# Miniprotein binders against q53ft3: the designs that were tried, part 44

Target 1, 195 residues: q53ft3
Amino acid sequence: MFGCLVAGRLVQTAAQQVAEDKFVFDLPDYESINHVVVFMLGTIPFPEGMGGSVYFSYPDSNGMPVWQLLGFVTNGKPSAIFKISGLKSGEGSQHPFGAMNIVRTPSVAQIGISVELLDSMAQQTPVGNAAVSSVDSFTQFTQKMLDNFYNFASSFAVSQAQMTPSPSEMFIPANVVLKWYENFQRRLAQNPLFW

## First folded at step 17 (miniprotein)

Design rb4
Fold by ESMFold2, fold request of step 18:
Structure rb4 (fold): chain B 195 residues (1-195), chain A 97 residues (1-97)
Amino acid sequence: as target 1 above (195 residues)
Amino acid sequence: SDREELIRLAERAAYKLEMALQWLADGDPEFAKRIIEYAIRLLREIEELATTPEEEEIVEQAIEAAQEALQLLEQGKPDEVEEILQEAIELLEELIQ
């Protein structure tokens, strides 16, 4: 019913169902994770009048779970990006997962999804600025991808005087990559969906 | 004190109205409507705590704006809601000061 995506990792589509209305994804090596995407697979919608409260859980210094409300997904907004980089020592939230019997190690965090009434969800307050708007999230992802490509490509830059001949190889001048980077960034700022 | 509780409720109500605006912008007026309904319940609690004519006027205007927003959402007019809710948020920010 749900998927969970972390940049640089394979998408998870097989949540552990810990109750009829509660689903969990494990996040190993959570200290390296800055953002997580939670989304509906599209096969089973929420029942009418219901949606999903999304929680992040990490083990504290004693190994005890600390659960924090990140935000929500609904039939009307079936995917969301959540920032977790600043949450690994924050205050816990009220949450419905406290009775779950889940085996954890100190290095594994979890994403929990609780199917609840929209009226109940409306009364809940997510921690800080965990949820990111869909347009802002698309722009942030695209900007990071753009920066990553430019930094990678530029790390191979050499002057012509430093280059060894490779007649079977094609080359791209470094300023072409820079121009592309600058043009793309400008266009992205004007219209995040231009491409 | 009653003033401290009023400020706490006003901060929460303003947060909820901003959250509703975000959910409208994300294209989910159904959930936004439920958030606004909850915000109105908070505003009614503020109304019970208000002790000055200025506080009473501010919260009354905020309730009226939030109720108008709900009416517009029921009519299928989410485009007309943003400025009304922004006005309500600004009223609550004045109440907090």
Scores: ipSAE 0.713, ipTM 0.895, lowest interface PAE 0.8, mean pLDDT 81
Fold by ESMFold2, fold request of step 18:
Structure rb4 (fold): chain B 195 residues (1-195), chain A 97 residues (1-97)
Amino acid sequence: as target 1 above (195 residues)
Amino acid sequence: SDREELIRLAERAAYKLEMALQWLADGDPEFAKRIIEYAIRLLREIEELATTPEEEEIVEQAIEAAQEALQLLEQGKPDEVEEILQEAIELLEELIQ
């Protein structure tokens, strides 16, 4: 139902379901992680009137989990970026994961998602400024997408001398893609909503 | 004291109204409405703790603003909601002082 993405790592789409309404992702080597993306896969929406409260858990010096509320995802906002780098020594939040012993090695943290009523979620307050604004999320995602596309496309660049004629196909000079990429990056940096 | 509890509730209500503004900006008015509804419940608790005419007037104005914001969201007018919620937040900041 949910996915979890950390920059430079493969996306996780197979959450551990620890209860009917509770899902967990492991984050190995969490000390190197600054941000996580939590999103709905799009196959199963939340039931009407419900959404997801998103928590971060890290092991304390005794190896016991400390849970902190990061924020929320809903059908109306099905993805969010959360900053976790500042949370690795904070105090815990009230949380719905009970006294479950899900302690792993000291270097493994967890993201927990609890499916709850929107009315209950409205009463909760996330710790610090963990949630990143949707404008920041859009800019980060779009920049990653642009970089990945440019790097992918440019890896197939060939000189005219290397081309095999293919009259049924259309071709674009590589510098057109580069010019578009440079212009798009500049405009995105000036105004992420220029579209 | 009643004044300390009133300030605590006012800070929480203002935080929730700011949160509602952020969720409106993110394009989720359904969740924003529920946050505003919770903020109104906090404001009614503040109203019960208010002991001066100044406190009573400020919280009454904040409740009216938050209720108007809910009505405007039902009408699909989120741009008008932003100004009204910001006024409610400013009233709560005055109450805290």
Scores: ipSAE 0.724, ipTM 0.898, lowest interface PAE 0.8, mean pLDDT 81
Fold by OpenDDE base, fold request of step 18:
Formats: structure tokens, C-alpha cells, sequence
Structure rb4 (fold): chain B 195 residues (1-195), chain A 97 residues (1-97)
């Protein structure tokens, strides 16, 4: 039903189902993780009027689990990115996962997904800065990336007269880069998630 | 105090309306509606705590705005919702000043 992705690691598609409505992923070496993607696999939707509350659990200095609500996934928003790097010093919150035998390996955290009523989820408050807005943040980042690339590439632009002969090297006309940039911007403006 | 509770609820309601805007932007009007519905419940609680005609009027306007937003979402007009929710948020901000 759910998947979990950490950059540079294999995707996890087999959550441990700890209850009918609760799923858990283990995150080894969690201290090196900045962001986690939680997503629905698309095989089983949430029941009507239900979604998923996504929690993060890490061991505190005493080895006790600290749970925090990261955010939500729904049928309408089946994937979300969460920043967990800044949460490692946060205070614990109430969570529906009870006393789970968290493998007391100090290096392992958990992502928990609880299937809940949307109306209940609407009343919950995620920890600040955990949920990364997919659209706005991505659009801004993408635009910055595009600008950065364009500026970088353009900085190497030379006229034909300024070119040093290098027969072993391939050259790309600056106009190609510009056209790519313009086309990408157009696509991004039409749909920030076109990719 | 009642005033402190009013402020707390108003801040929470504003936060929820902002969250609704975010979820609309994320493409989930269904969950956004649920959030707005909850915000309306909060607003009704605030209304009960209002002690001045000015407070009552502000809360009533916020409820009206939130309800209008909800109706627009139900009508499949999410593009018109942002301004209305922003108005409701501003009203709540006025309430807590």
C-alpha cells in the first residue's frame, strides 16, 4: 500500500503492517537522512473519507522513541516529501503506534503511517517545517536550478571569432541552451510536475 | 481567560485556513474541504467567546468567507477560493490584534 524513499537508498515498498490500519518502515542510519518521501503504491487507495497520517520516530538520548507528526498523504495527494533532518531535536508528540518495540539500535528511525479519517487528520497539526510543499518549493527550486544552469552555461559562451580550435571537442550552440531553457520554463509554467 | 482562548482559537483557525490553501495548491480539494469545515467549527467556538459587537461581526464575516470557500470548492471552483480564504485569514488576524 505504501512506499518509502530515501535518496541514495533502495525504495521500500514493503511496510511492516503492525495493525490493520498502521504501517511502519525502518530507516537505518537515520542521522544521515535529510528528506523522506512517503507515497502510495497505487495498488490500494485509502477508503473513502480516509487518508494517512505520517509520523517519524527516532530514539532520543535515552533510547526512548520520540514520535512526531510529519504530515499527511491522501488519495488526492498520494505522495509527500518530509524534511526530517531538523526534527532530531524536537519534542515528542502523541502518536497512534503505542509502545512499539523499536529496535533499540540507536541508528534506526521509523516512518509510521496511520490510516485515519480525513476529518480527524484535519484537526491534527504537523510539526513545523516537516512537510515540504511539493508544488511551490519545487517550482521555486526548479526555477532557481534553471536560472543557475542557464547562467552557468552562458558564462562560457564565446563568439566564433573567440573560439580556439579544438577539433577533438564538441560544441553546442548557445541558442540551443536558450531554446531548451525557454521550453523548460514554458513546460514548468504549464505544469510544475510535468516530469 | 476567555480572551486568551479566543486568541488561541483564532490563531488555530487561521493556521487551518492556511493549511487548506496549501492542500488546494497540492491538488487535494477534498482534504482542503475537510480542513475548512474544521476551521468553521473553530470559528463557531470563537463566536461563542466573542464579547463585543466588533468581534462578533469579524467572526461572522470569517464564517461567511469560509462557508463561501467551501461552497465554491463543492462547485468545483477552486481558483476563486484563495482570495476568500485569505480574507478569512485577515479577518482572524484582525480579531487577535
Amino acid sequence: as target 1 above (195 residues)
Amino acid sequence: SDREELIRLAERAAYKLEMALQWLADGDPEFAKRIIEYAIRLLREIEELATTPEEEEIVEQAIEAAQEALQLLEQGKPDEVEEILQEAIELLEELIQ
Scores: ipSAE 0.796, ipTM 0.934, lowest interface PAE 0.5, mean pLDDT 88
Fold by OpenDDE base, fold request of step 18:
Structure rb4 (fold): chain B 195 residues (1-195), chain A 97 residues (1-97)
Amino acid sequence: as target 1 above (195 residues)
Amino acid sequence: SDREELIRLAERAAYKLEMALQWLADGDPEFAKRIIEYAIRLLREIEELATTPEEEEIVEQAIEAAQEALQLLEQGKPDEVEEILQEAIELLEELIQ
């Protein structure tokens, strides 16, 4: 349902589902992270009248998680960029993730997404300056996301002669991925928020 | 005090209307509508705290503006909403001065 991207790292598309309506990504070496992109994969939309509250958690000096509301994603705005570098010393906020018994290493932060009613989300107040709203910045990070995905997918590319028969698996031709990439890039150039 | 609460709510309402503008700019009128609806609820609470005719008038005008914005969004006219929401924000700023 969700993806998470840190610039210079592989895209994460496998969130840990900690509840029916809650998803978590681990962010190793979080101190080096400035921005995080959270996006919908496009496979499953939010139910009508619902969206996602996006939280960031980092361990405090005692190793306890400090959660902060970064912002929101919705069907209408399925991706968002968040600046987290300045939040690492902030105060904790109320969050829906409770005491997750996650074996926490001091260097690992988390992105949490909670599927919530839009009406409830409308009443919440994100931490200041977390959401990056500049069109230029969004375009830049979206392009990086596209490149990251393309590079990831391309790393698995094999020639037909190199293919190992796996009748239980589906294969996508590399040309399809390339076509998708080109089309997406074109649409992005026309409207950075088309998706 | 009631005045302090009025100011707090007015600041919150203004913040929410600004958020609505941002979400409109981001291309999500649906969530913007939800935010505006919440702002209207805040404005109604402010109206109950108003003690002067001037405050009452300002809040009423802000409610009318927010409601008009909501109606325009429902009509599929997001381009006309920005000015109206900005007016409501300015009214709230006037209220807290």
Scores: ipSAE 0.788, ipTM 0.933, lowest interface PAE 0.5, mean pLDDT 87
Fold by OpenDDE base, fold request of step 18:
Structure rb4 (fold): chain B 195 residues (1-195), chain A 97 residues (1-97)
Amino acid sequence: as target 1 above (195 residues)
Amino acid sequence: SDREELIRLAERAAYKLEMALQWLADGDPEFAKRIIEYAIRLLREIEELATTPEEEEIVEQAIEAAQEALQLLEQGKPDEVEEILQEAIELLEELIQ
């Protein structure tokens, strides 16, 4: 029913079903994970009026699981991206997964999906900054990527007087990078999906 | 205090309406509708806590806006909902000041 994707890792399509309405993915070495994608496989939709609450669980300093609500997936929004890298210091929230004997491996976190009524989900409050809005997140991600690239490239900018001869290296004028940046921003603003 | 509770509920209602906008943008008007319905319930609770005519008027306007948004979604007109929900959020922000 569900899949889980971490960048640089194999996609997970076999969740552990811990209850009729609850599914869990293990995330080894979770401290290296910035974002997680949770998605429906498309084989089984949510029942009418139901969706999925997506939780993240990590072990605290005592090895006890701390659960946090990341956000939601629905038939209308069958996939979502969540940022988990900044959640290590968060307070635990109420969760439907009970005292699961989570393997007390300090490096393993879990993604939990609970199938719930949409009306109940509407009353829940995800932890801040976890849900990456798809359009805003893509635009924000792209903008952040652009800004990051521009800042990175600009940090290497030198004047002609500051240049040291390096005949084996190719140089790109800073104005070319700027023009590219401006053009890309313009295109992104016109159509976030222009590529 | 009643005032503190009013502020808390208003903040929560504003948050939920913002969430509804996000879910509309994400292409799920059904869930957005459910969120708006919950926000309206919060607004009704705020209405009961209002002590001044100004507060009552602001809350009533927010309820009307949220209900209009809900009606538009039921009519399949999500594109017209954003401005109305934004107005409701602004009203709630005014209520908290």
Scores: ipSAE 0.793, ipTM 0.934, lowest interface PAE 0.5, mean pLDDT 88
Fold by OpenDDE base, look of step 19:
Structure rb4 (fold): chain B 195 residues (1-195), chain A 97 residues (1-97)
Amino acid sequence: as target 1 above (195 residues)
Amino acid sequence: SDREELIRLAERAAYKLEMALQWLADGDPEFAKRIIEYAIRLLREIEELATTPEEEEIVEQAIEAAQEALQLLEQGKPDEVEEILQEAIELLEELIQ
């Protein structure tokens, strides 16, 4: 039902289902993680009127789990990016995972997803600044990535007059790259989550 | 005190309306609607705590704005909701001053 993505790591698509309505991902070496993406796999939608509350758990100084509400995913917003790097000093919040004997290793953080009523979720307050505005941050990230790629590719651009014949090499016209870039930007602007 | 509680609730209501705006921007009017509905409940609680005609008027206007926002969402007009919710937020900010 859910996936979890940490940059530079393999995508996790097999959550531990700890209850009918609760799913957990383990995040080893969580200290190096800045952002986590939680997303629906698209196989099973939330039931009508339901969504997912996304929690982060890390061990406190005593090794006890501290759970914090990061934000939400819904059928309408099936993916979200959360910043977790600044949460280590935060206070724990009320969470639905407290009663669960989740096997925890001290070095492993967890992402917990609780399937809940939207009305209940509406009453909850995520920790501040955890939810990265998906549109802005992803757009910014994607834009930076695109710019980086474009700059990289453009650095190799030569005029036809500057080209040395190399029959064994394939050349891509710069305008094709630009067109791709423009199309990608357009798609991104229309739906930042089109990918 | 009742005043402290009023302020607390008003801050919470404002936060929820801001959250609703964010969720509208994220393309989920359904959840935004649920958030607004909850905010209205908070506003009703604030209304009961209001002690001055001015406070009562501000809260009532905020409720009306939030309700209008809901109606617009139900009509499939999310683009018109932002300004109204912003007005409600501003009213709440006025209330807590």
Scores: ipSAE 0.784, ipTM 0.933, lowest interface PAE 0.5, mean pLDDT 86

Design rb4
Fold by ESMFold2, look of step 17:
Structure rb4 (fold): chain B 195 residues (1-195), chain A 97 residues (1-97)
Amino acid sequence: as target 1 above (195 residues)
Amino acid sequence: SDREELIRLAERAAYKLEMALQWLADGDPEFAKRIIEYAIRLLREIEELATTPEEEEIVEQAIEAAQEALQLLEQGKPDEVEEILQEAIELLEELIQ
């Protein structure tokens, strides 16, 4: 139902469902993570009148979990970027995950998503500085995806002298990819919503 | 004590109205409406605590602004809501100091 993305890591799309209405992603080596993206996969929307409260949990100096409300995702806003770099020294907030039977390790944090009524979510207060603005979030996510695509495609570049015939493969000149990358990057900087 | 509680509620109400503005900007007016409805509940509690005519007038104006914003959202006019909610937030900041 949900996905979780950290820069430089594979996208997680298989949340651990710890209750009918609660989902968890593990974040190993969490101290190196600055931002996390939480999004809906699009296969199962929230039921009418419901949405998702998004929490971050990490072990404190005693190894005990500390939970913090990051913000929300809804059918109307199905993705969000959260900054977690400042939260690892912060205080916990009220959370619905205390009844969960989950196994924790000291080096692993968690992202928890609790499906709740929108009216209940409206009363909750996220920890300050966690949510990134929608415009900034779109720009940052898109730039990271563009950088990843360019780096990936460029790693397969072959010079004319290195090319060998392969009738089962199609090739694209590297300068076409570069031109596309430069043009798209320029358009994104001018208008983040030009899509 | 009553003044301290009034300030806490006003800070929370202002925060919720700012949150509603963000959710409108993010394109989810339905969640924004529910946030505004909660903010109005907080404003009603502030109204019960107000002890001076100045406090009473400020909270009454904030309630009227929040209710007008909610009506405009129900009419599908989200573009007209930002200035009205900003006015309500400024009124609440005056209560806080």
Scores: ipSAE 0.695, ipTM 0.890, lowest interface PAE 0.9, mean pLDDT 80
Fold by ESMFold2, look of step 19:
Structure rb4 (fold): chain B 195 residues (1-195), chain A 97 residues (1-97)
Amino acid sequence: as target 1 above (195 residues)
Amino acid sequence: SDREELIRLAERAAYKLEMALQWLADGDPEFAKRIIEYAIRLLREIEELATTPEEEEIVEQAIEAAQEALQLLEQGKPDEVEEILQEAIELLEELIQ
């Protein structure tokens, strides 16, 4: 239902579902992460009148999770980028992930998404400066999705010597993907909203 | 005290109206509308705490602005809402000062 993306890492599309309405992504080595992108995959929308509250958790000096509300995603705004670098020493928020209050290794954080009523979400107050502006979020999200696509497609590249006959299968040279990637980056830099 | 609580609620209401403006700019008027509805509930609490005619007038004007913003959103006119909500935010800032 959700994806989670950090620059230089593979996109996560298989959240751990910890309850009917609660989803979690692990973020190993979180101290090296400045921003995280949370987005809906588009396969399953939120039910009418509902959306997602997005939380960040990190282990304190005792390894116990500290949870902070980052912001929201909705059917009307299905993606957001959050700055997390400044939150790693912040105070916790009220949160619905009490079952996840277990000791964690010092280098692993989590992103939690709780599906909630929009009316309830409207009353919540995210930690300050976690969400970036809509223009900055769109540009950063698109660039990170582009990088992820290139890395994913490139992981399947083979040389001509490694190819095996597969008459039911079509192939695309890897350099075509690279050319598309470079062209798309250039267009995005010219107009972040060219979609 | 009632004055301290009034200021706290006014700060929260102003924050919510600013949040609503951001969600309108992000293209989600439905969530923005729900945020404004919550802000109006905060303004009604401020109205109950107001003790001076100046405080009462400021809150009344802020409520009227927020209600007009909701009406415009119901009519599918989200681009007409920005100035109205900014006026409400400025009124709340006067209340805080």
Scores: ipSAE 0.713, ipTM 0.898, lowest interface PAE 0.9, mean pLDDT 81
Fold by OpenDDE base, second read of step 20:
Structure rb4 (fold): chain B 195 residues (1-195), chain A 97 residues (1-97)
Amino acid sequence: as target 1 above (195 residues)
Amino acid sequence: SDREELIRLAERAAYKLEMALQWLADGDPEFAKRIIEYAIRLLREIEELATTPEEEEIVEQAIEAAQEALQLLEQGKPDEVEEILQEAIELLEELIQ
């Protein structure tokens, strides 16, 4: 149902289901993590009138988990970016994961998703600095990634006259990459969450 | 005190209306509606705490604005909602001064 992405790490698509309505991702070496993306896989939507409250847990000085509400995901907004780097000194909030004996190591944080009623979610208050709310930030991030890829790919561009015969290699016309890039940008502009 | 509670609730209501605006911008009018509905409940609590005619009028106007916003969303007119919610937020800010 859910995926979790940390920059520079493999995407996690297999959450640990700790309850019927609760899912957990482990985040090793959490101190090096600035942002986390939580997203729906698109296979199973939330039930009608329900969404997901997204929590972050880190161990306190005593090794006890401190849970904080980061924000929300819904069928209408199936992905969100959260900044977690500044949360290390925050106070814990009421959280739905408190009764769960989740095996934790000191260096591992957790992302928890609780499936809840939208009406209940509407009454909750995320920690102030966690939600990178701006569609703009995500768009900017994606644009940077696209630009990076395009620049990388373009650096290998050669004219036909410059091509060395390599029968074992497949070649992609640069125009194909450009068209893909343009189409992706267009789709991103229309819906930043189209992917 | 009742005044302190009024201010606390007004700040919370303003925050929720701002959140609703953000969720509208994010393309989720359904959740935005739920947030606005909750904000209206908060506004009703504030109304009960109001002690002056001026406070009562401000809260009433905020409720009307929030309700109008909700109606517009139900009608599928999200583009007209931002200004109205902003008005409600400004009213709440006036209330807490």
Scores: ipSAE 0.781, ipTM 0.932, lowest interface PAE 0.5, mean pLDDT 87

